# VHH binders against Probable chemoreceptor glutamine deamidase CheD 2 (cheD2), part 8

Target 1, 172 residues: Probable chemoreceptor glutamine deamidase CheD 2 (cheD2), of Syntrophus aciditrophicus (q2lsl4)
Amino acid sequence: MNSKAIKPSCEYFLLPGYIFMSPEPYLISTVVGSSVAVALWDADSKLGGMLSFLYPFRESSAESTAIYGNVAITYMVRMFREEGAKKKNLRSQIFGGAESDCCEADQIAHENVKTARSVLKKHGIKVISEDVGGRLGRKIVYNTFQNEALIYKVNTLRNSDWYPYDGQGRQA
Below, E stands for the ipSAE of ESMFold2; O stands for the ipSAE of OpenDDE; V2 stands for 0.75 times the mean of E and O plus 0.25 times the DockQ between their complexes.

## First folded at step 4 (VHH)

Design k03 (framework vhh_8k46_1; at its last look DockQ between E and O 0.53; V2 from the best seeds 0.47)
Fold by ESMFold2, look of step 9:
Structure k03 (fold): chain B 172 residues (1-172), chain A 126 residues (1-126)
Amino acid sequence: as target 1 above (172 residues)
Amino acid sequence: AVQLQASGGGFVQPGGSLRLSCAASGFTFSSYAMGWFRQAPGKEREFVSAISWSGGSTYYADSVKGRFTISRDNSKNTVYLQMNSLRAEDTATYYCAAKTRFVYTGSTTYTEYDYWGQGTQVTVSS
């Protein structure tokens, strides 16, 4: 169904702190509030993937995970490179970073977007599209073969849906 | 519809060689990374080797590095494992597997394979 040249038959729901990549055409869906999703695509091979992170930065240590933007982006670039992609052929798109009434969540949203931009720039990877900021959350459906995203703006239900628990309560 | 048919196992003395083959059908082979795993009686299945869908990257367990070579021929939908300098501890059932979903979280090793073959027996004994 749908009249695109290829409509992926495979679907994946991307959770925060996960990186997903496949050489098969996929529809990758995710929801972001103050969190950020990054799509990465190799223009040569049509290899595509997406990551989602909650927090902007963590020093490289044994305890770092993909819930941190610098860790997630750096590792995903390595995943693409290990599969033969060249950095100059990679294209990225950034989504999320919705503002929040909670001061800490709003600062995290801003820092998440800043981190995605800076880490991708550090790797020499073009950012060809952004849909960031604003007050509405996003549901994203990313077509890895076409390198196209559909973005649905959604109201936030509550701050806890968009603000991660860091060992702190539902408020900052 | 999906099949992974492993073959080439057998009996060999220590120091000998075998080449395993895994013929694939029912999926787009060139979109899948291929791996070899082995399981000896009473032991957990363990990773042996893997090759990316393009063939550009290869990976080996420390115990086989330098002795085993993985390769693929996308025109024949086949992955191979050349096994040299075989040892008694290489005795196991060898399984090929295919994956196209690459998932990472940073704190866990996630290596779920989508398809698995039936395996081929390798026995190394003097």
Scores: ipSAE 0.555, ipTM 0.774, lowest interface PAE 1.1, mean pLDDT 85
Fold by OpenDDE, look of step 9:
Structure k03 (fold): chain B 172 residues (1-172), chain A 126 residues (1-126)
Amino acid sequence: as target 1 above (172 residues)
Amino acid sequence: AVQLQASGGGFVQPGGSLRLSCAASGFTFSSYAMGWFRQAPGKEREFVSAISWSGGSTYYADSVKGRFTISRDNSKNTVYLQMNSLRAEDTATYYCAAKTRFVYTGSTTYTEYDYWGQGTQVTVSS
């Protein structure tokens, strides 16, 4: 069966701090600035998903949520494994980590990318593609079945897409 | 037409057990995660438990952890909720729901279900 011939049946917009997975083919849309999105894909089952996180590490006093990269990625990997995915068949893609005009935002962006790479490596998951860094935001459309992504780099994003994610980030 | 038919509810004393079933039809059951919700009178509907499409992952509200067990049989298009050590606060109408996507935020609540079934009443009282 030619996987490229299969069209996604549904669409989903992925927000920061969310993890998405489905056994059905989806087109996942997301927007990333300083934040990072990670696509995960099982080559055997063609199971695909995507997460988006805002911060690299959870603070000790903070709740464990998917807004943190180390939490989000680890959880998503667990989800895939629980659904029968083998580590050797998993492939990942990393998106985002754009720098802004704010020094702190740049640090977060860099650390987000670093965290994504580190955690995926820790789990023994191959990163087959990266589109990270720079000064532009990214609009992404990811096909969960084909493990293919369309990236549109943009000058203007929502303020909430930039650290510190409270409207004080990069202005359009 | 999509149908989710829940059954197994009833009256039970505190400490008792019930097993709920939800039979699904009208969609590809094995492609959907299944969930149980409950709503008590005067309260909002709350998440109880969920299970992934393969059954490999299960989720529970904190209030039911250790007491409730969700399972599914894809060959029968049915999801189950074994409820043990029932308490008065478990009294509610229980609803079965289905969705083809898993969304996680770190929260114990699940939303964006595509299909909902009719409720089955569970009453825990002495």
Scores: ipSAE 0.337, ipTM 0.711, lowest interface PAE 1.3, mean pLDDT 87
Fold by ESMFold2-Fast, scan of step 4:
Structure k03 (fold): chain B 172 residues (1-172), chain A 126 residues (1-126)
Amino acid sequence: as target 1 above (172 residues)
Amino acid sequence: AVQLQASGGGFVQPGGSLRLSCAASGFTFSSYAMGWFRQAPGKEREFVSAISWSGGSTYYADSVKGRFTISRDNSKNTVYLQMNSLRAEDTATYYCAAKTRFVYTGSTTYTEYDYWGQGTQVTVSS
C-alpha cells in the first residue's frame, strides 16, 4: 500500500440514485444535502463502493430504484456477498442527511439517516464512521482502496458543485 | 494496450456444439467481469451471458439458458462460452466484453461495458 495507489483515471462522480462499486481502486466523489451516501468496503478483498439515495423507504419492489435507501443498501450488500465478501469483513460509513431549514423542515434528512443505520444493522454490517446531520451540505471524496473519505462542508449546494464532472460522471 | 481476442467460431449444424474463447490482455483480468454479446446482420446487439470477476455469479439470457455455459480461467486471462444444442437463430457474430465499473440505478438493463473485443462468427445451418 502507498499514498499514490489511486490515479486520476480511477475517478468516478456518483450521482444521486446511483450505486457504484469496483474491485479496482477508485476515488468516488459525490455531493449530498438532505440525501445520504453510504460507503461499503470489504477489508479482505478491498472491494469498495458507494451509493447515494434521496428517499428512505420504498415498499413496492415492482417500482424499486436505488433512489430509496432500503433498496439501494440491500442491493449493494447483496452484490458484495455474491462476490464472496463475508459480513465480518464488511465496513460501512454514512454521510449526509443535512436538514433543509429549521422549524418547518421536512424530516426527510433525519429519516434518510435513520434508514441507513437501520438497514445496515439489519444486514449485520458494522458502521465504522458517520458524518451526518446539521444544516451544511457535503462534498465527499471516498477512496475505495484505503476506505478513507475527505469531507468538505458547504453552506449552499449549487449547480457548480457538479464541476468539473459532466452528466456522465466524467471529468469535464 | 487493452485487447480482447475472441475465437472458436465457425460453421456447425443444428444440434451441434462450439466453444468460444476470449483471451484478454492489457488490464488486471481478475478485477473485470466478462460478458458475451451477439449481433445478427440487421439486428441490434443482444446480451448472451456474463460472469462476475470472482466467477461466483453467472447470468444468461432466457434464449440460451440450459444450452450455453460461461466460465473463466483467471490464470490464463481467458473467458469461455460453451454452446450446446445450437439452433439456426444462434447464428451471429459473438463479441466478448469486460467491465470493472459496476453502476446500478435499481432498474438495470445492461450496464455499459468498458472494453469490447473483435467478434467471432458463428453460423448454424444445415
Scores: ipSAE 0.599, ipTM 0.759, lowest interface PAE 0.9, mean pLDDT 84
ESMFold2 (binder alone), look of step 9: mean pLDDT 78; pTM 0.784

Design k04 (framework vhh_8k46_1)
Fold by ESMFold2-Fast, scan of step 4:
Structure k04 (fold): chain B 172 residues (1-172), chain A 127 residues (1-127)
Amino acid sequence: as target 1 above (172 residues)
Amino acid sequence: AVQLQASGGGFVQPGGSLRLSCAASGFTFSSYAMGWFRQAPGKEREFVSAISWSGGSTYYADSVKGRFTISRDNSKNTVYLQMNSLRAEDTATYYCAAKTRFVYTGSTTYTEYFDYWGQGTQVTVSS
């Protein structure tokens, strides 16, 4: 029996603007350029999930959706708490927020990372790992059973993964 | 194979009580949220109640809140629905369902996308 090399049989591809959570072991895959993904894990129950957001803050004129970091993180914390997770047992990891050399893209990428850190801190959730910034896109495979991520830094991502987002990578 | 077996239905007078049970097998019960749904003849299936996989959260349709209580016993792989103060409008076939995947994008409810569904049990409330 090898508990260190466990591979979940279930896979989920996380789209931008979505939150995914399951108490069953999953490999959650996502791709982030200027966007940010946050993994959340309960050390007690082994409940794990991941969100992916495109923008840091919800505008007053916009609907409250998970494409905004403040909305997405707050809602994921609520989902975990509704399943009985205690804040003291929650651990988070932050990925993404790369810049694409456009002057406005730099600001969005930096603001996305800052928002993830700020909102997690506001909710009292410990950030145990970060892989953020730089100029390379990331392909991420997160294992919810082990709370481990494989991160592939790449030069080639879709244009829709970089700010300004063209919207082609999203589904409602 | 995943199996959900609902039982405990029957005939009852208005104001009476019934307890439904749903016995689960073929999966890790403690990792699944459980739900109760009902369907009356000629109507869509509607949400009744749900309980989180941990048991820490419960949800109820407005029509049953205060009258019905959902609970689970992970040692017996069973979810229960205690139905009190029954009304004629509660007459339906009651189904239990299980889910392990939770997805949110802006407007998530506990009524969306259960992974597994069981056989129904008929509840008839009549004078």
Scores: ipSAE 0.397, ipTM 0.714, lowest interface PAE 1.7, mean pLDDT 84

Design k05 (framework vhh_8k46_1; at its last look DockQ between E and O 0.40; V2 from the best seeds 0.00; counts 0 for: pae E 2.8 > 2)
Fold by ESMFold2, look of step 9:
Structure k05 (fold): chain B 172 residues (1-172), chain A 127 residues (1-127)
Amino acid sequence: as target 1 above (172 residues)
Amino acid sequence: AVQLQASGGGFVQPGGSLRLSCAASGFTFSSYAMGWFRQAPGKEREFVSAISWSGGSTYYADSVKGRFTISRDNSKNTVYLQMNSLRAEDTATYYCAAKTRFVYTSSGTTYTEYDYWGQGTQVTVSS
């Protein structure tokens, strides 16, 4: 016989525009359509986190939020570095950017993936895995301790995960 | 079980110095950022200082900048607080803690949680 089973890691559901980071073993789950999620992991300390962003780029840095890819990735890299991580030890994974039948969502999906690749490369951070593009949305469960993700492809997600607006300008 | 054992408190004259130590066990110390907090009677617990897991980044409350120095020795699983130029206002119970999560919200606000705490050590500064 053995001792009691090891308890599951903590769980966190990541919303768009949020960044979560912890040295504790976590299962971070999220959903992405045309949006993109990025996992970031420090091999030395096992510090891990994930972000999710909706739009590719914002030029201004005066009042920035992580709903924009360039802002989100840059801020998460800062969060890791403030905890002592070195850029050369960071590893990243990119998920999302699914295309829909809406032409604006296709453009945003492509630009989101392009932005994630570009910003991570500019910071000198290795991208060790990608699961991007296609026509299916994704549910993602990321294990921060092992730096491993499970990806489930789905036909239907919330409209906000594809593009916040559907051509009618909805905001609720 | 997780343990954080703070020591090194005591009585000291104004202008004097003390060095607090916090010995950790029951978790992988070198993976966690550490912090010091203090609580005076009748007041809320307040942040004093924090240090990254590697020791490469340090943070201080405005009230202690230039007087206190945080450090760590990962080979001894210990975090330290060197307190110089002590004042009566520094009188408090000092607690060490380990940082367990970090959140950036969609409004642009960041938040940090410390879930592992020590029992504390008393520092009293008086003539």
Scores: ipSAE 0.270, ipTM 0.634, lowest interface PAE 2.8, mean pLDDT 82
Fold by OpenDDE, look of step 9:
Order: sequence, then C-alpha cells, then structure tokens
Structure k05 (fold): chain B 172 residues (1-172), chain A 127 residues (1-127)
Amino acid sequence: as target 1 above (172 residues)
Amino acid sequence: AVQLQASGGGFVQPGGSLRLSCAASGFTFSSYAMGWFRQAPGKEREFVSAISWSGGSTYYADSVKGRFTISRDNSKNTVYLQMNSLRAEDTATYYCAAKTRFVYTSSGTTYTEYDYWGQGTQVTVSS
C-alpha cells in the first residue's frame, strides 16, 4: 500500500510532558513555545510517535517524568526498540524552542533544543528535520504514518507552553 | 462487533495461582496494546498489567510486580495474565481492555484511555 494513500483515521492532542505512540495512522496535534516536541518514526514498520517536554534535564530530586527532555526521549526510544524498531531505521524531527523576551525563558528554550539534539545523537538517531528557535510558537500536526508535519507559527500560545509556564508567558 | 471475552477466573486459596485469558475479536488484535484491570467491591477500577502490540513491553502495577505475568499470542488473538502467589487483596473482577495507542503521561502513568473493554471475570482469593 502506498503510504501516501493512507489517511489517518484518528486524532490525538499531545500535551507537554506526554509521549504518544501508535502503530495505526494518527494525526497528532501539539503546541510548543519554549518547549520542544520530538517526532520519532520507524521507516520499516511505519510506527510513529511524538513527545513533548518542558525542561531539558531532570533535577536530582525531581521525579522522572516526560516533562524532562532526557527522560522523555530516552523512554520513547526504548519503547520503539522494544517494539522491534531498529536504530538504523529510526528517524526523528525536532520542533519548538521559541525564544522569548525573558532571559530565563531563552535559556530554557535553547537548552531544550540542545537536549533534544544531544539525546537523539546519543541514541544514534538521525534528525531529518528541524523547525526550532525564532520568536513564534508552533502549532504542529504530525502524521505518524507518513512522518510528515504541518507547522503553523503563531504569536500566542497556551501559558503552559512558555517558561515559566505559570501564566506569565505568551497567552492564547 | 468488537468482543473481549475474559475467562479463567475462579476461587483459589492464598498462595495459589490462576491464569486469565482474554479472547479478542472484531478488530486487528496485533494493532492494539492489551491491558488487564481489576475492580474490587467498593473500590475503583485499577490498572493491573499491560502489554504492547508486539509483546516487547510489559507493565505492571506495583502491587502485582513479581507475581503476575502478562503475555499475548497474536496468532490466537489472546492476551493472558498468569497470576501467582495470589493474596486476598487480589480478589476482584478482572477486565481485559484494548488500546490502539500508547500514552505516557507526565504523572508517570503509561496506559490510559482504552478503546475497548471486555466483560469481567471474577477472581476470589480466600482460605
């Protein structure tokens, strides 16, 4: 079957700190500001997924959750491997890391992108596309089967999409 | 029509073993992660175990780790739950569920929003 002919039948909205995977075609929608989303795709099985994280690294005293990039990406990679994905067939895309007028937010944004790149590299996963940085947030629709993404850059996002994620950032 | 039929429940003494089976039909079994849940009288339904599409990943509630084992046979469209070292607190109605997506939440939960649910099978652990 031509992968281009298969339309996703399901939709999922991905929140920061979540990981989503499915062997079925999905359209994953997500919004990222200073946060980062990573799409992971197996070229053989057509298994696709996406994660979104808020912070680059887990602090020593913090719980190991997907809000941290190093945790989220590592976990997702593990899941793909456990499902039979071979490292050589994995492809990734990175989205997000928008800068703000706040110095701390900028630092987080940069570190998020850096972390995504670093962790993916550490796992030997190719990054085939990046849309990161800038001053705008991103609304993303990702097709898990085709490994294709639609990006709409916006001036306003949810408060949770911007550091410090307490309503002081850009508002939708 | 989608069907999930659980079986294998019954009465067992503490320390005993049971093996639950859930036969699936009406959907592409190999495209779904499968899970077991249980509900005791007066309690909320709780997660017990889950297995990914290929069987490569398994998940367990802390309360059953080391005692329960989930497995699946995609050729038979069946998921199993081997329950060893059963305790009185394991008494519940056990439910099989199917999910076509994997969701890991920020709170650390791995399986939520199952698409299909089967009828329950009663497990009673009593001396």
Scores: ipSAE 0.500, ipTM 0.773, lowest interface PAE 0.6, mean pLDDT 88
Fold by ESMFold2-Fast, scan of step 4:
Structure k05 (fold): chain B 172 residues (1-172), chain A 127 residues (1-127)
Amino acid sequence: as target 1 above (172 residues)
Amino acid sequence: AVQLQASGGGFVQPGGSLRLSCAASGFTFSSYAMGWFRQAPGKEREFVSAISWSGGSTYYADSVKGRFTISRDNSKNTVYLQMNSLRAEDTATYYCAAKTRFVYTSSGTTYTEYDYWGQGTQVTVSS
């Protein structure tokens, strides 16, 4: 990624259930296991953002929140559109949905990826890249200006994976 | 260094009009949303109006809807607040602010912290 375009101070660490977007160049970092992150980018304006969700659908009795993929993706697409982004210029990338043997995480991981694909398709948003499934968790660094992602695959996600690191790669 | 210089305040009678300006420097103005806030003596600072970086979205507090209009000129690095039908309760120091990070929480709420703030301009509405 072009470090000259994005300074260390232009970094944002994305937590599950959050949506981040900026017309300024940012490096958005996140960690996903069975959860899914979706990057959205406007090829015309270079507006970029990323969301992270844990569950595919809002349950009927629950409040609507961005922790659900259908809610989060629909909200982010709406925000981009309200800022003048045209659907034909929007591009998306999907990350995450790692599977675990013999547990509910296997099913939720699959449903999360399926939901991201179906909701993006419903909104007519082109998915240009996916890094999904398998058994490995992912550490993602997404460049909002260039629409490029660096992905590091890991066997186990740790508490430290949820925090940014200092310039030496150590937890700050 | 970032600077936000608000101007255009003054004394005006009820029903009158004023146009506030906020001149920005030291950052990429076209990449920042701009907001107007006000604070009356002995009161908390309150939101008045905001405009997205593109100008495609505008927002107004219920107390000023239909009376105030926010606009921006990216070629001049300036945001404006046109204030019509002014009332005594509009008396306050008006501040402009800038932000470029848009964060929405799991509850669907917008993160409202602004990155930069100006010095303010005083508006007094009195007979």
Scores: ipSAE 0.594, ipTM 0.763, lowest interface PAE 1.0, mean pLDDT 83
ESMFold2 (binder alone), look of step 9: mean pLDDT 79; pTM 0.787

Design k06 (framework vhh_8k46_1)
Fold by ESMFold2-Fast, scan of step 4:
Structure k06 (fold): chain B 172 residues (1-172), chain A 122 residues (1-122)
Amino acid sequence: as target 1 above (172 residues)
Amino acid sequence: AVQLQASGGGFVQPGGSLRLSCAASGFTFSSYAMGWFRQAPGKEREFVSAISWSGGSTYYADSVKGRFTISRDNSKNTVYLQMNSLRAEDTATYYCAAKTRFVYSPSEYDYWGQGTQVTVSS
């Protein structure tokens, strides 16, 4: 292979409670505040994806959605294994969990990051990078082929950060 | 054109069994997760069961867990729902739906079939 970076032409905008993965090169964009995004990547196949969750833990997976970190991460690991990814080749990155001036929001941010770390550890998945905490929201652009992320720190998350999707996951 | 044809509904007494089938055409069936949903009159559509593209993972609503079994045959482009120990509250129109294996969405499937009516009554 040549040493130049490969830039995907395909884009996916990831909403909270969603999981996206592809064997094809994609740029996955998402926005996180107190919420957390997790990138998962197979070093062998170059299969890559990202999830975004809002809340840390739900006891029952049967009634749970991927807005909960334990459900979302477990689901994504199953998705990767069904594509043939082996656990030893999986790598993860964690983003988000920013604190606010509200004590309740600070608690959820911390618990979201802690849950991501704990669930990934439970699945035996190596966390190779983190960009978590602080006070600023993040806009993330993740390249699934290279396993690299660009992170933009922001004081306020805007409606345009969800373009081209509206608040219901529909194209605006 | 994409087509999902659900069949196998009918009338059955409480405690009885039915097997629903959904035959798919017009897309690469083996690249899609399949789901069953149901809707009774005056109620919202609810999730029943789902199966991953490979058949390696299955998911069930708490209300049907232990009674219903989802399966698929990728060589026949068909998904099945075996319904045992049927209850009056299982009465509904049952819909099959397909979504790409590459996305988990809390609310959306890519393709929906026409329903098949299941009536559980004494």
Scores: ipSAE 0.444, ipTM 0.702, lowest interface PAE 1.4, mean pLDDT 85

Design k08 (framework vhh_8k46_1; at its last look DockQ between E and O 0.02; V2 from the best seeds 0.00; counts 0 for: pae O 8.0 > 2, placed apart)
Fold by ESMFold2, look of step 5:
Structure k08 (fold): chain B 172 residues (1-172), chain A 124 residues (1-124)
Amino acid sequence: as target 1 above (172 residues)
Amino acid sequence: AVQLQASGGGFVQPGGSLRLSCAASGFTFSSYAMGWFRQAPGKEREFVSAISWSGGSTYYADSVKGRFTISRDNSKNTVYLQMNSLRAEDTATYYCAAKTRFVYSTLESAYDYWGQGTQVTVSS
């Protein structure tokens, strides 16, 4: 929307099962295939964050792991609220859920998107954008201050596209 | 220098209780989330519990829910783990850790600072 770049002072590479947010401007990057990423943004303070999950739903929050969509989204909302954000001011965007070569991954992809929508609706959080489905994976760079994402569609996602190459959860 | 000093471990019979403490220094304790991990011999270190910077949210591994309670006292820069109904499987070295409040994960790599641990042994 604004054509002039506002460059965040920091960059963060988001791994599955992690939730990251910041009161400071950040560029958050991640990759998704059948998995789903959700950006969350407080319109009032410009607090922004992102999560990435692999599997849709777990009835129990066992081990408090954010690799499940219902757990991840609920926990990120708690993090925002502890910083003072009000649910009515939160805006969300959903990315991912691409079809893969495996029928089980297709089912998981569809259920991941469905879970993201359902949980965000349950919290009363507006979903202002979706870029979901299709057969192409996505590399995403999310600007937390502007609440804007750049999405690069790719034919395949490699191991390095899911995890940083050096195995420490960051790009080398 | 950042220090996390865990204490309160010991020997206890099955069904007994222990309270672990972790005293923190060298950083702004009230701005950090705190966690407990444990490692039994020959096992990977595993997540036990965490508490948010404000104390408003607590998290537990499924294996300890209903038996363990995490709490914090920001005036003493201390996090606690009350362990009730202890079982032989709870035998481990328990480590406290601190992470920025802006990241959530149960993975060790999310935690910035680590204590040296305290031994808990549950045996009849």
Scores: ipSAE 0.676, ipTM 0.822, lowest interface PAE 0.8, mean pLDDT 86
Fold by OpenDDE, look of step 5:
Structure k08 (fold): chain B 172 residues (1-172), chain A 124 residues (1-124)
Amino acid sequence: as target 1 above (172 residues)
Amino acid sequence: AVQLQASGGGFVQPGGSLRLSCAASGFTFSSYAMGWFRQAPGKEREFVSAISWSGGSTYYADSVKGRFTISRDNSKNTVYLQMNSLRAEDTATYYCAAKTRFVYSTLESAYDYWGQGTQVTVSS
């Protein structure tokens, strides 16, 4: 089968708190500061997706939203399984968790990365690449079919993208 | 033109069941994830359930988990919501929505198309 990389035909911009997956080739664009994005990919079906979460962990199950890392990742893993993906074929990538000059944001950033690693490990999913930490924001373009990512590290992000915790990122 | 037509709402006693249907037209139904939202009087609209394009993946709000079941028939361009063990707090106007291709979210903004609501009233 001619390994010619299928060119994505569609593009999607991923916002914080969203989960996107597609069996079709997509380019997913997203921006992360202190937030974290996780790509998940099935090597067999070529099903790819990406999520973005804002907060690391929620203990209470009462309002499980994808804004929390433990919830978002668990949901995404479940989605992949229900679509026929096997755990052994799943690969993940972690992006984001940049620190800012704001102490609270720094803690959140660190915990977001930690949560992503922990939850993926708990699910037995291999992390094949990480680009996390530092003091720069990230603009990411992810190919869902090839499981490849382009990362542009930037000095300037919109405040809403860097600090999605001020309520602007929570669209009801 | 995109159309989402919901039906199946009505009056039911606590513990009763209802099945909502949403017929879709004007877009490639099998390429979209579908969802249900509800809005109670004086409350904000809230996520209820969603289903993937293939029907393989489903997820629910915690408040309806174990009681509600979302399904779809792509041959009929229809999504369903089976509601069992209904409670007074389930009283609301229920809305069917279509997501952008292969998008999962509990956020309203994730959905591109919305249908008119169907009223569900649970009362003794």
Scores: ipSAE 0.027, ipTM 0.493, lowest interface PAE 4.2, mean pLDDT 86
Fold by ESMFold2-Fast, scan of step 4:
Structure k08 (fold): chain B 172 residues (1-172), chain A 124 residues (1-124)
Amino acid sequence: as target 1 above (172 residues)
Amino acid sequence: AVQLQASGGGFVQPGGSLRLSCAASGFTFSSYAMGWFRQAPGKEREFVSAISWSGGSTYYADSVKGRFTISRDNSKNTVYLQMNSLRAEDTATYYCAAKTRFVYSTLESAYDYWGQGTQVTVSS
């Protein structure tokens, strides 16, 4: 499965451990349960993107895997800066981190949200919106040109790209 | 046609060095991110290193960090992998790959174009 943007398509489906951004207008869709998605937007250039991560932090110098929030957010900021974006013009939105009702919570959902907030603050990036927590999974459709998101709350993930456990994290 | 031609592999003893090259043609090299992957006999292909379109950012798998260095020359449409302090476990076929600069992932599925590979054997 190729989850990359297809030209002339204005849609991109974001998988966990991926970062996508574009200077062209895109609708980026993703699904999060206990996992977290972060949208990043440059108010000056209209450059917009989104990342999806499953786990809050990674040990030691192992920092190439964007499945971890600290790594993913830092890398997305680098990607935006490499395209010419200035940190003062960057704005972020945080989505996800739903808690499970069916089993003992390891607090991973809460830790994912806390990590997103902490890392964005460390980079000096303003969080302008959050839709986090609760017990429902989320389907998110983010518009990179307008910096707006549509959020659909769901109680079960059923499709082949969505699993009823760990939300977006685990696959067959 | 898009082509990625990897070269520079060979036989080397533990502790030795090799420099791999990947010559690109058929696309705008300077607008693409480049990566190196490797596959050892009987194992799945794994991420080794990546470099952003401008060369301003580099990324390494933990197993090679501090020993391997990725670089690129956009004027020559070439990406390089300098491999130092080679170990027996570095024995593999090495592949170069290209992806849009607008996506970051260490997964093979993120990469659009692949070379045929170059064999590296580290043995005494």
Scores: ipSAE 0.784, ipTM 0.885, lowest interface PAE 0.5, mean pLDDT 86
ESMFold2 (binder alone), look of step 5: mean pLDDT 81; pTM 0.814
ESMFold2, look of step 7: ipSAE 0.658; ipTM 0.786
ESMFold2 (binder alone), look of step 7: mean pLDDT 81; pTM 0.809
OpenDDE, look of step 7: ipSAE 0.016; ipTM 0.279

